# VH-VL binders against Regulator of nonsense transcripts UPF2 (UPF2): the designs that were tried, part 24

Target 1, 187 residues: Regulator of nonsense transcripts UPF2 (UPF2), of Arabidopsis thaliana (Mouse-ear cress) (f4iux6r469to655)
Amino acid sequence: RLLQRLPGCVSRDLIDQLTVEYCYLNSKTNRKKLVKALFNVPRTSLELLAYYSRMVATLASCMKDIPSMLVQMLEDEFNSLVHKKDQMNIETKIRNIRFIGELCKFKIVPAGLVFSCLKACLDEFTHHNIDVACNLLETCGRFLYRSPETTLRMTNMLDILMRLKNVKNLDPRQSTLVENAYYLCKP
Key: E = the ipSAE of ESMFold2; O = the ipSAE of OpenDDE; V2 = 0.75 times the mean of E and O plus 0.25 times the DockQ between their complexes.

## First folded at step 19 (VH-VL; framework fv_mosunetuzumab)

Design f2 (from b25 with heavy chain S55T; at its last look DockQ between E and O 0.05; V2 from the best seeds 0.00; counts 0 for: pae E 13.6 > 2, placed apart)
Fold by OpenDDE, look of step 19:
Structure f2 (fold): chain C 187 residues (1-187), chain A 118 residues (1-118), chain B 112 residues (1-112)
Amino acid sequence: as target 1 above (187 residues)
Amino acid sequence: EVQLVQSGAEVKKPGASVKVSCKASGYTFRDYYIHWVRQAPGQGLEWIGWINPWTGGTKYNEKFKGRATLTADTSTSTAYLELSSLRSEDTAVYYCARDEWLGYFDYWGQGTLVTVSS
Amino acid sequence: DIVMTQSPDSLAVSLGERATINCKSSQSVLYSSNNKNYLAWYQQKPGQPPKLLIYWASTRESGVPDRFSGSGSGTDFTLTISSLQAEDVAVYYCQQYYSYYTFGQGTKVEIK
């Protein structure tokens, strides 16, 4: 099946080709299966998220329920994970937030959702939340910073991030992580 | 148009609890913090706390910890302040206010008078 | 907690004249990393909620008349009404949002 090829789509050309082929398989059941397959991207295959997001964006024009279903699943997952502190969940959190970020770059995920996720991390700026926030910013922070409609919001959020970094007296690793994320967004 | 509409005036006895509501409209409710501020008659403004409607996260003024409870219902775009163990000193107008990123408050509710009297 | 102190407590100014309100913070509300002052000014008319006038110490909120201006940095701030109008009769509050949230005690502005 076409879905078995998803993990092998490590280029734009491959994902585009798969997307075109999938367009001819237009059933509700197939769309659900696709969304499930995309959502279950391995935590060790974060490089696929950009390509999967591209596929979703392409299919959004003809299959409107695909992006809505996937975004809902990711949002629900984020909400379920945000308060978990177990080390085993960090990779899942990173996958989740990067996927959200990549989809935002394709305007599948609204900027508001990204900012909400970021605020959630900033509300309790410790441990996993620092990693999640930085991964989110690394994924789509610059995109949002350079967008006229979101530049002010992102500027404000970045200022808060840096203020929190200093106030919380983070360890050198976390401090560096935050600084790198900040300057990646705002060179 | 952004609006925050609060519930009506309340009269309570000492020791009772009061729950004030703040219904938001004209924007995406989950994307903004809701702050609560009170103002005793003829007095200044006092910050109570904030809630993140998206996650339910809260922060309280230490003065109100254990006595104030902030909640939010995203399905109805409504924030709530519950204040327990009411005292006469709690007599005030209570305001909800919108804040995008833990900064300044750009929109305010009309206020809810809570009177605590024997 | 950062304490905000306004002066004067009350001010009577003739119509068309300048009104000046001062606000002092017990600690600096200037963030060195972004060089922004975490200070806002609000106007409150009788029976109404506060209304945002100024944020970041000197940025005027949309819809606020040009006669309102904010200045200052660090611990000393000023709200100026260049030409007082009848509708400007109100209590004005400064607010810091640098560390949690605290307000000045308010300054009542009246027409002389």
Scores: ipSAE 0.627, ipTM 0.873, lowest interface PAE 1.1, mean pLDDT 94
Fold by ESMFold2, look of step 19:
Structure f2 (fold): chain C 187 residues (1-187), chain A 118 residues (1-118), chain B 112 residues (1-112)
Amino acid sequence: as target 1 above (187 residues)
Amino acid sequence: EVQLVQSGAEVKKPGASVKVSCKASGYTFRDYYIHWVRQAPGQGLEWIGWINPWTGGTKYNEKFKGRATLTADTSTSTAYLELSSLRSEDTAVYYCARDEWLGYFDYWGQGTLVTVSS
Amino acid sequence: DIVMTQSPDSLAVSLGERATINCKSSQSVLYSSNNKNYLAWYQQKPGQPPKLLIYWASTRESGVPDRFSGSGSGTDFTLTISSLQAEDVAVYYCQQYYSYYTFGQGTKVEIK
């Protein structure tokens, strides 16, 4: 009922209204249903991720199991997907990592998880993991670079990324993708 | 299930060209580099170059730049090596090999013997 | 150009005994930022193409028996066959993929 409205929340006002209505349904069963609905956001509806992340952040102070369950599900999904090399998973990988990045900007995902995901992509530096790393940087890289507590660590990760680009003989598309992500974080 | 099947043996005269094919199956062809490596009789392995079938981009060992041409046809999942101005020293088995962007070769073709003799 | 040098050029080992092959690079193939050694090992049996055994210096490829192990870092690497089997008769090559792609000259392993 209320969860059927999630895909239609394409504005701040709409997600905020649904969030207020949801506060009156605070049961353990309803919280689990919400987390599953948020996690199953369509792969083609990436614009919803910021709004879903806003809802999670609003509910986090009083419903702490919502963010903890969602973050755990996203981390488990990332770890499963990083070992999948077929083309059919790239859209799911992008959804996953952009959701992690949006939640990081709302202080729901800890920066340590973001850096762990980046390192996993750099450890196996392939076109799939390059796309995933660049999408994560596009989503929250500048945020982490400008945040005093994470600036040094983000700078180190960006240095590793550029060294990998320069050491490996990447084709022009991949080199451009990496350079764009770098300069998005450090304009 | 991943398989690289190369064209048959060739006998060529000095100065001629040869074109070796490598047909891939069991994976998404455009997502992986194809490398070419040769092995002269009783000798070790020598890298010739790679092609990225996604973009058509290539890289060559300096030794072969100007003589080797790498191409790929994504519609048939086939990579090609053309080597021109053949010499007797080019007599070797020529291998294609797959690379997931990291520089090591997880699958190899069966090899194509190219013999250059007068 | 990173030169890869293997030793010995050949060795004969009794069945069930340990075989040790060394590979040295002319410069480090360890990338300090990710702590990965860009080093692979291949097995080439008579009349066959090379087969990947090990990548990242010590990671076994799927389906490679436990008796094969890789070790080392930086410039010095070792392939160990802990208990030589008859089917292990082959030439073994190390390869660096840090900068371009170069192979060692090979090490022939024989029984006895």
Scores: ipSAE 0.006, ipTM 0.491, lowest interface PAE 13.6, mean pLDDT 87
ESMFold2 (binder alone), look of step 19: mean pLDDT 95; pTM 0.959

Design f3 (at its last look DockQ between E and O 0.60; V2 from the best seeds 0.00; counts 0 for: pae E 8.5 > 2)
Fold by OpenDDE, look of step 19:
Structure f3 (fold): chain C 187 residues (1-187), chain A 119 residues (1-119), chain B 112 residues (1-112)
Amino acid sequence: as target 1 above (187 residues)
Amino acid sequence: EVQLVQSGAEVKKPGASVKVSCKASGYTFRDYYIHWVRQAPGQGLEWIGWINPWSGGTKYNEKFKGRATLTADTSTSTAYLELSSLRSEDTAVYYCARDTEWLGYFDYWGQGTLVTVSS
Amino acid sequence: DIVMTQSPDSLAVSLGERATINCKSSQSVLYSSNNKNYLAWYQQKPGQPPKLLIYWASTRESGVPDRFSGSGSGTDFTLTISSLQAEDVAVYYCQQYYSYYTFGQGTKVEIK
């Protein structure tokens, strides 16, 4: 029943405490349940993603399969959603990409995966892909831009993003979204 | 070392299809777009299209749209170009090339695959 | 589509002399936001794929000799070989990657 507390972990202290308690529950079944619970974070509770990512990062040292399982699930979900144009999936897409971004900040998700996701969104820079790309950049773009090993790639991607904004002649809302994302990454 | 190794020469009849492979090594396959460029004998270079191995996303030169199909197998790090309804004008050396990032220049090229279309 | 036009079509230069190849785009390939020219130069020898020489109009690819240089901006670009060597005999192509991808028709460089 420890997992029932996950939605209430709205602070670092709470998630850390839960994480410590969970460390004593070392079974494969329990790890799978945790991963499932984390993956199924409500779409309306995006603020939890950073804390869940923190928990995963903490547990990664002693439970190696937790990050691997979660990342795989998120990657699979991304791949399944990236080409869907149904409006009902936008919230799921945003949850997915923000979770990936938050995990990247903890070095659970490799930078390469983030860039791959970003590229996928830029393949067809329309509708949901614009929102997803911008949400990804808002989540971890600055982190990657400031990292010496990824600054060049992120710089290039940001340049491409702005180029696409101009070439695609976006509506005012989308244009503003892109500009804000760019600015957040590259003040 | 980054390498792109393409399949061998092909001889096809008009109306047939050809599938050329490009195996990548020495880097993370999913992180880079693969482009295809062809060159008719004694002629210049013509861009066919690109594929993102990660998403499977593609973009084609309008000239080849509907006739060229780009695919990628991440498990084998191999990109494929399939060209259907071959014509004599399709006789050319076909190259795969790696995009340096996204819609950038091409830093690595395959050795080329000669496709000959003759009756 | 952006059309790339090279001049001359062929060039014969003596060993040790300067070779100059021009490339003109039908529209600017300069991106105003980052001030980069989306222009590359390639060298192709017989039976080989093109080899990247210059990118962003003036940046030399790693391993490319210093005698190769790119210049220009907007619509007019130049590839210069300051001192032609025997191994430089090849066809040279300019390429824009600003809007899709198009190549110049190529310039054949030979030894005079």
Scores: ipSAE 0.021, ipTM 0.616, lowest interface PAE 4.8, mean pLDDT 92
Fold by ESMFold2, look of step 19:
Structure f3 (fold): chain C 187 residues (1-187), chain A 119 residues (1-119), chain B 112 residues (1-112)
Amino acid sequence: as target 1 above (187 residues)
Amino acid sequence: EVQLVQSGAEVKKPGASVKVSCKASGYTFRDYYIHWVRQAPGQGLEWIGWINPWSGGTKYNEKFKGRATLTADTSTSTAYLELSSLRSEDTAVYYCARDTEWLGYFDYWGQGTLVTVSS
Amino acid sequence: DIVMTQSPDSLAVSLGERATINCKSSQSVLYSSNNKNYLAWYQQKPGQPPKLLIYWASTRESGVPDRFSGSGSGTDFTLTISSLQAEDVAVYYCQQYYSYYTFGQGTKVEIK
């Protein structure tokens, strides 16, 4: 019902309105249904991730199990996919990592998890992991670069990224993707 | 007070295996790579490989590929190097070292573990 | 792999005098996009592990005396001890971290 409206929340006002209405349905079963609906955002609707993250952030102070469950599901998904080279998984990996990045900007995902995800991609810097790392940086890299408490760690990760680009002899598409991600963080 | 404390000296015969431990303290273990570097008597330093304690990811110097195995146990903050099929030229002091936030230089080193391989 | 070659292999210097150690890489370790040289220097005293002195070719690690300085770029690097002291007797290693990790063969510094 209310959950069927989630894919239509393409503005701040729409997701905020749904969030208020959701508060009247606050049960443990409904909270689990909400988390599953948020987690299963369509792969073609990545623009919704910021609005879904906003809803989670709004609910976090009064419904602490919502962010906890969602973050755990996203981390579990990342860990299960990071070593997979299946082409069909790239869209799921991108959805996963962009959601993690959006939640980081809303202070729901701790920066430590973002850096752990980046480390995992840099450890095996090939194929999908290049795309995943770049998408994470495009989503929250500048936020972390500009945040005083994470600037040094983000700078170090960006330096490692550029070293790996140079050492790994990436094809032109991958090289461009890495360059773009780097300069989005450090304009 | 970052510390890396390694296991004691080992004496092995050719063909055996050795497992050296490196217990970390004074920092968040999963946040830093652990590298292994060895130094044969009177010789310079040779990089063996690294491990990411968070993911378990590893990278090895090609010279040791197939013989070296790096592991980490985050519950005990301990990294391990196992070197198999030992030869006399593997006689060396083996160091663990902490990577400086993934930059590739090493700000803290263990005290070293002498591994002696002799018949 | 990038080969690191130090010179000299051994160096004897009077107390208070300048010691100069050279390190040459077989390939550039300067990454032009960030303008950083991926080079570090270590000090190793007998029976001890190496100790980090300098990174990024010229940046001194915290707690390292200012008599230690690094210079150079690209393929040619220098560690300078401006006024040698008794506690500086050690073997010094350069290390590149641009492409994997390789060390120079070491330079033994002693008092004459």
Scores: ipSAE 0.032, ipTM 0.644, lowest interface PAE 8.5, mean pLDDT 89
ESMFold2 (binder alone), look of step 19: mean pLDDT 94; pTM 0.952

Design f4 (from b25 with heavy chain L102F; at its last look DockQ between E and O 0.10; V2 from the best seeds 0.00; counts 0 for: pae E 12.4 > 2, placed apart)
Fold by OpenDDE, look of step 19:
Structure f4 (fold): chain C 187 residues (1-187), chain A 118 residues (1-118), chain B 112 residues (1-112)
Amino acid sequence: as target 1 above (187 residues)
Amino acid sequence: EVQLVQSGAEVKKPGASVKVSCKASGYTFRDYYIHWVRQAPGQGLEWIGWINPWSGGTKYNEKFKGRATLTADTSTSTAYLELSSLRSEDTAVYYCARDEWFGYFDYWGQGTLVTVSS
Amino acid sequence: DIVMTQSPDSLAVSLGERATINCKSSQSVLYSSNNKNYLAWYQQKPGQPPKLLIYWASTRESGVPDRFSGSGSGTDFTLTISSLQAEDVAVYYCQQYYSYYTFGQGTKVEIK
C-alpha cells in the first residue's frame, strides 16, 4: 500500500513523489486513512514531521479535508495532553507540538493556534510545559517572528516568556532551555 | 463593540455557593483571558483569578484557592465564577475583566453584587 | 506579593487645577528586557466598574482625555490630571501586573 511508504519518505523528493502518486487515489476513505497514518507518526521519527507537513500542504489544494481533519486531530490531542503531568506523555506532547509547528510553517495551521498553544503551555510554567513551549518555538518560532503579520505578536510572546522565566526563578537547566528558544527565534 | 455582561445580584446564606456568569461579545472569546476581581463595599479591588477560555487553564489567588472555581463555555462565550462556603466577608461586587495575556484589564463587566447574610 | 501603596487616600482639588496621585510598589515592576513598566491606572466612578486609563505606566487608553497622564518607572508612579473636570470625580487605582495582580488601595478625588 502507498501509505506503507510514508515512514521511508526521509527526503523532499520522496515525499513529493508519494504525494503525486496519492493524488490519483481520491476517495474520502483514502483521505481518512492518510490522515490517520500521518497523525500516528512514531514519536521516535520526529524528522518525518516536516515532510509529512509538506505532503499535507501539497494535497491541501485538491483535498481540502485532509488539512482540516489533521489539524483538528492535533488540536484535540493537544488539549487532551496539556494538563497531563506524567513523564510518559512527554514524547507524545513533543510530537504533537512539533507537528503543529511544522504545519504552521506551511500555513496549514493558523498562527493563532500556535499562539494559543503557547499560552496554554505557559499558563503553568512547569517542566513539561516549558519543554513543549520551547519545542514549539524551536519548530516555528523564527518563522512567525520573521513574518510581518505575526512579528509583533511573537515579539510580545517572547518577552512574556522571558519575563516568566525571570519571575518564576527557574533552575539553570530550564532557564537555559528558555533562553535558547528565545534566541533561536530572535537572534 | 467589546462587552462583558454579568448576571444579576445574588443573595446567599453563609455556607452556600454562588455562581456568577460573564457573557462576552464583540471579540473572539477564546483569545483573551477572563479575570475576576471583587470589591467589598467601600473597599478596594481584590484579584481572584483568571481563566484561559481556550485551554481551560486557571490561576487563582492563594486566598481563594480551593473555594473559587473558574470555568468557561466557549460555545456561549460565557465565563463563570463559583465561590463556595460563602462568608459574610464575601459580600462584594464581583467583576469579570478581559486581558489578552498577563496584562492590564481593558474591559470590565458591570459587576455582580453578591450579598452574604444570615 | 507585590504591594501597591497609593498616596494620598483622598484628594480635593479645585476645578481646573492639577490633581496628582502617587503609587508605590514594594518591588520594581519594570522589566529590564523590554523596558516596560507593568503598571496600569483605573478610574472608578460610583456604581460603575473600573475603567482603564493608563497602561504600561504612561500609555493612555483609547478615548481617555489628554488631561490624564501617567509617569514614573520602577517603583514610583504618578497619575496626573492636568485640569480637573467635574466628570473626573472618582476613585483611582493603580495596578501592577508584573507578578500576578495587585491593586493600590485607591485614591478618592473630589472637587474642592
Scores: ipSAE 0.554, ipTM 0.850, lowest interface PAE 1.4, mean pLDDT 94
Fold by ESMFold2, look of step 19:
Structure f4 (fold): chain C 187 residues (1-187), chain A 118 residues (1-118), chain B 112 residues (1-112)
Amino acid sequence: as target 1 above (187 residues)
Amino acid sequence: EVQLVQSGAEVKKPGASVKVSCKASGYTFRDYYIHWVRQAPGQGLEWIGWINPWSGGTKYNEKFKGRATLTADTSTSTAYLELSSLRSEDTAVYYCARDEWFGYFDYWGQGTLVTVSS
Amino acid sequence: DIVMTQSPDSLAVSLGERATINCKSSQSVLYSSNNKNYLAWYQQKPGQPPKLLIYWASTRESGVPDRFSGSGSGTDFTLTISSLQAEDVAVYYCQQYYSYYTFGQGTKVEIK
């Protein structure tokens, strides 16, 4: 079926072709299956998230339940994982937060959800949540920084992040990750 | 409960290297930093560096940069300090210590005496 | 580096009497954003590793007797043992963790 082709859509043209072909198979059952397939993207295939987000954005105008279901599943996943600390959860958290960030750039996820996720990570400034926050910022931070409606709040969040880095004795990888995320958003 | 057990005392010649181990038990090893602190005979405490066992990331006191190497093996819950180019001034008890994140050390190993005879 | 200076270097105190140890940092260890002093106290008995007594300048670690208390802010800190017991004979160290990790030189407490 068409869903088995999702992992192979490594370019804009390939995901657009699949998106067009999927429109011919537009049924309620197929839409639910698509959302489940998109949500279950392999943790090893993060490069696909931008293309999956593009597909969702393209379908949003005619299949309104696709974006709403996917965003709800991703938000539920974030809330269920934010306090968990084992190693398997970090890779799932990174997949989750990068997907949220990509969907934000395509205007499927509202900025308010992104800021809620950032706030949760900064309020509980653990080693996992530092990585999660930095990955979110690397994904959509500059987009939000350059957007007039969100510039001030993003600036405040970046300032908080940098102060926390300076107060805490982070390991070199995390310190570099925070600095890279900060300067990617605000060069 | 929480326990850090270090390897036994070592006697080394100047110029040699030493590797001290610190085996953790009673907690989730990868969730806590391991610091190394030394105490020369009759002297105070001197911080050497830390390792994050989850990521392998390290930070060193500038005094030891280039001579100290910190590693961790999560499969055995063991942290290691390797100190090279030993000098007589390196004679000390070497401690590992646990830090959740904030920089104070809630549990310490029993210490490992390293003697550099010359 | 933030230099930590303790006083006195040693003191002798009668059983049941108060022991007071001072610690001064060369720079403030108070972080204004969270209003916490990054200062800890450790006890080290002969032949043993240090043991955490106090963190955040005044918070007692679990299992540490109430006779141990910490006070102070910014650059000046005090560890007080309100009623010295025989088991309190040790060397006491302050430690800052505001910027890297440095210890005071230690204060030896002994019984008169």
Scores: ipSAE 0.007, ipTM 0.499, lowest interface PAE 12.4, mean pLDDT 88
ESMFold2 (binder alone), look of step 19: mean pLDDT 95; pTM 0.963

Design f5 (from b25 with heavy chain R98K, light chain K36R; at its last look DockQ between E and O 0.02; V2 from the best seeds 0.00; counts 0 for: pae E 19.8 > 2, placed apart)
Fold by ESMFold2, look of step 19:
Structure f5 (fold): chain C 187 residues (1-187), chain A 118 residues (1-118), chain B 112 residues (1-112)
Amino acid sequence: as target 1 above (187 residues)
Amino acid sequence: EVQLVQSGAEVKKPGASVKVSCKASGYTFRDYYIHWVRQAPGQGLEWIGWINPWSGGTKYNEKFKGRATLTADTSTSTAYLELSSLRSEDTAVYYCAKDEWLGYFDYWGQGTLVTVSS
Amino acid sequence: DIVMTQSPDSLAVSLGERATINCKSSQSVLYSSNNRNYLAWYQQKPGQPPKLLIYWASTRESGVPDRFSGSGSGTDFTLTISSLQAEDVAVYYCQQYYSYYTFGQGTKVEIK
């Protein structure tokens, strides 16, 4: 009943209200149902990802299996999709990587996972991997650039990104996407 | 037949506290949030905060954080607003309102006038 | 914070004539995935608490006369009273519930 309200939580206040209600449904079965509902966020509703990530971060203090299950599902999804080239998967890949990026800003996803995902995209910098890398950077790249512990790694990744843009045959849309992501992280 | 009945008018001096009650009937009190909204004389409406009566969870407008305290007692179906460190600017009618989920208010209490004067 | 701005601040209308109240939000209150506008209208008669008239921008609350109608989308909304009655003398407020809870400044409707 409460889970049916998730896709309607289009503001900070709405997700916070639902999160407070959910704290009092603390059973292992209910936690698994919540994780499945969060993971199945509609591909067309990317604005929900920050609110869902906020809920996960709030619940993590008392329900440690929620973040662990969700992160494992997202990592498994990334690895199952990273080499697929069909058009249908781009929306799912974008949903996946933006969710990983949002959770990184809340300290739920470790930066190491983000860098592993980014490296996988740069190692095969073609097709959807260009869009996925840029979406990851747009989501959490500036956060990682500003963090002293990760500044050097992010700088190196951004340098590799721009080098690949200059030596690969990117169409104008993808070239613009790369430039926008770069300058968003490093003004 | 949903009703929200508030406590009577209060007169307070600056620096005092006031506690306004809101007794609910005609619905399952614990299932719905109660919001508090105030209206200074001749002015518009200003949201103060909400309480979840089941959990005791609260949220406050930043303007009132630290001065407002919302509580609820499910055994008496009553919500409370306590406002401390009163100033003359706090003179207003204070309303409780029932949330119809997602943030619009289908029922309102009659209002409680709080007058703060020296 | 979503700022709600109403116009006019005051409106005088002859009995039986149309009253039109505008409300503008500083950002969209339309959620594209469900196509709903998170906007409500309230009537506050002299000496009374506010009363819900309309939610979802255009859905009339039960018991509200059909001379009241809401329209608009995104950032621009209108409350219309098609034939003003004496009992409609009140202040009318719009309210968004997309992100937290903010009200317009109110529009006072009077008989001319």
Scores: ipSAE 0.000, ipTM 0.445, lowest interface PAE 19.8, mean pLDDT 87
Fold by OpenDDE, look of step 19:
Structure f5 (fold): chain C 187 residues (1-187), chain A 118 residues (1-118), chain B 112 residues (1-112)
Amino acid sequence: as target 1 above (187 residues)
Amino acid sequence: EVQLVQSGAEVKKPGASVKVSCKASGYTFRDYYIHWVRQAPGQGLEWIGWINPWSGGTKYNEKFKGRATLTADTSTSTAYLELSSLRSEDTAVYYCAKDEWLGYFDYWGQGTLVTVSS
Amino acid sequence: DIVMTQSPDSLAVSLGERATINCKSSQSVLYSSNNRNYLAWYQQKPGQPPKLLIYWASTRESGVPDRFSGSGSGTDFTLTISSLQAEDVAVYYCQQYYSYYTFGQGTKVEIK
């Protein structure tokens, strides 16, 4: 019942209210159900990811297994997707990477994981990986760039990104995407 | 099984245009670039350009810029090379090739001989 | 443009013997960020399209016999056929895909 309201939480107030109500339903089974529901956010509802991340961050203080389960699922999904030669639907990959990025902004996902994902994309800088990298940067790149702990590493990654843009024969769409992502992170 | 099947041989007059097709199967067409490479008789390989079927984006060898036009039809998984203002020097076997990670070509078409003669 | 130069232009080798083809690039095709050489080798038999043998300078394509190997880094690369077979008679091309795409002029391998 309560989880059915998740898709309707299109504001901070709504997600906070839902989070409070959820706190009264504290069981391992319910936590698993929540994680599953969050993980299965529709690919067409990427706007919910920030709110879902907020919920997870809020619950992390009292339900430590929620963030750990979700992050593990997302990481596993990323790894499964990135190593496939035949690229899966870009929407699935984008959903995954944006969720990871949003959770990073709440310090649920460690910066190391984000950089690992980014590196994986940069190592095989083509097609969907370009889009994934750019979506990741658009989601949390600026956050990491402005953080003293990660600014140097992010700077290096951005330099690599631009290097790749210059040496790889990107189409105008991808070139623009890369440039936009770069400048979004490093105005 | 990945396959690239090209159209048949062409004979053209100087100044004419030729359009070669390359039908792809066995993989997700839009997810991989298609390259075009030609080989004059008894000569080496020359890269012409690539197309991204997803975006329609293209990159050309400067040598062919303005004369070569690459297109792709995702509905039929077919890539096309059109070469205009044909010259005798354009006589060659033209290959389409599937891109892998923006570099090496893991699958090739069987080639299309284009002969330009008066 | 990166120019690829192969040597020799032609090579005659006895059956079962080692064949070695060299390829030099006018500039490095090693990308320091991922430590990969953007270099591939192709085999082309008469009347056939090129066939991918090696990519990333040393990774063998699936289905390619173990007797084929690629080595080298930076600007100097080598394709080795450890034991030449009759079916290996072909022209071999190196290719860089670091900046645009260019091929070596080819090396014809024949049986002595």
Scores: ipSAE 0.020, ipTM 0.573, lowest interface PAE 6.7, mean pLDDT 92
ESMFold2 (binder alone), look of step 19: mean pLDDT 94; pTM 0.946

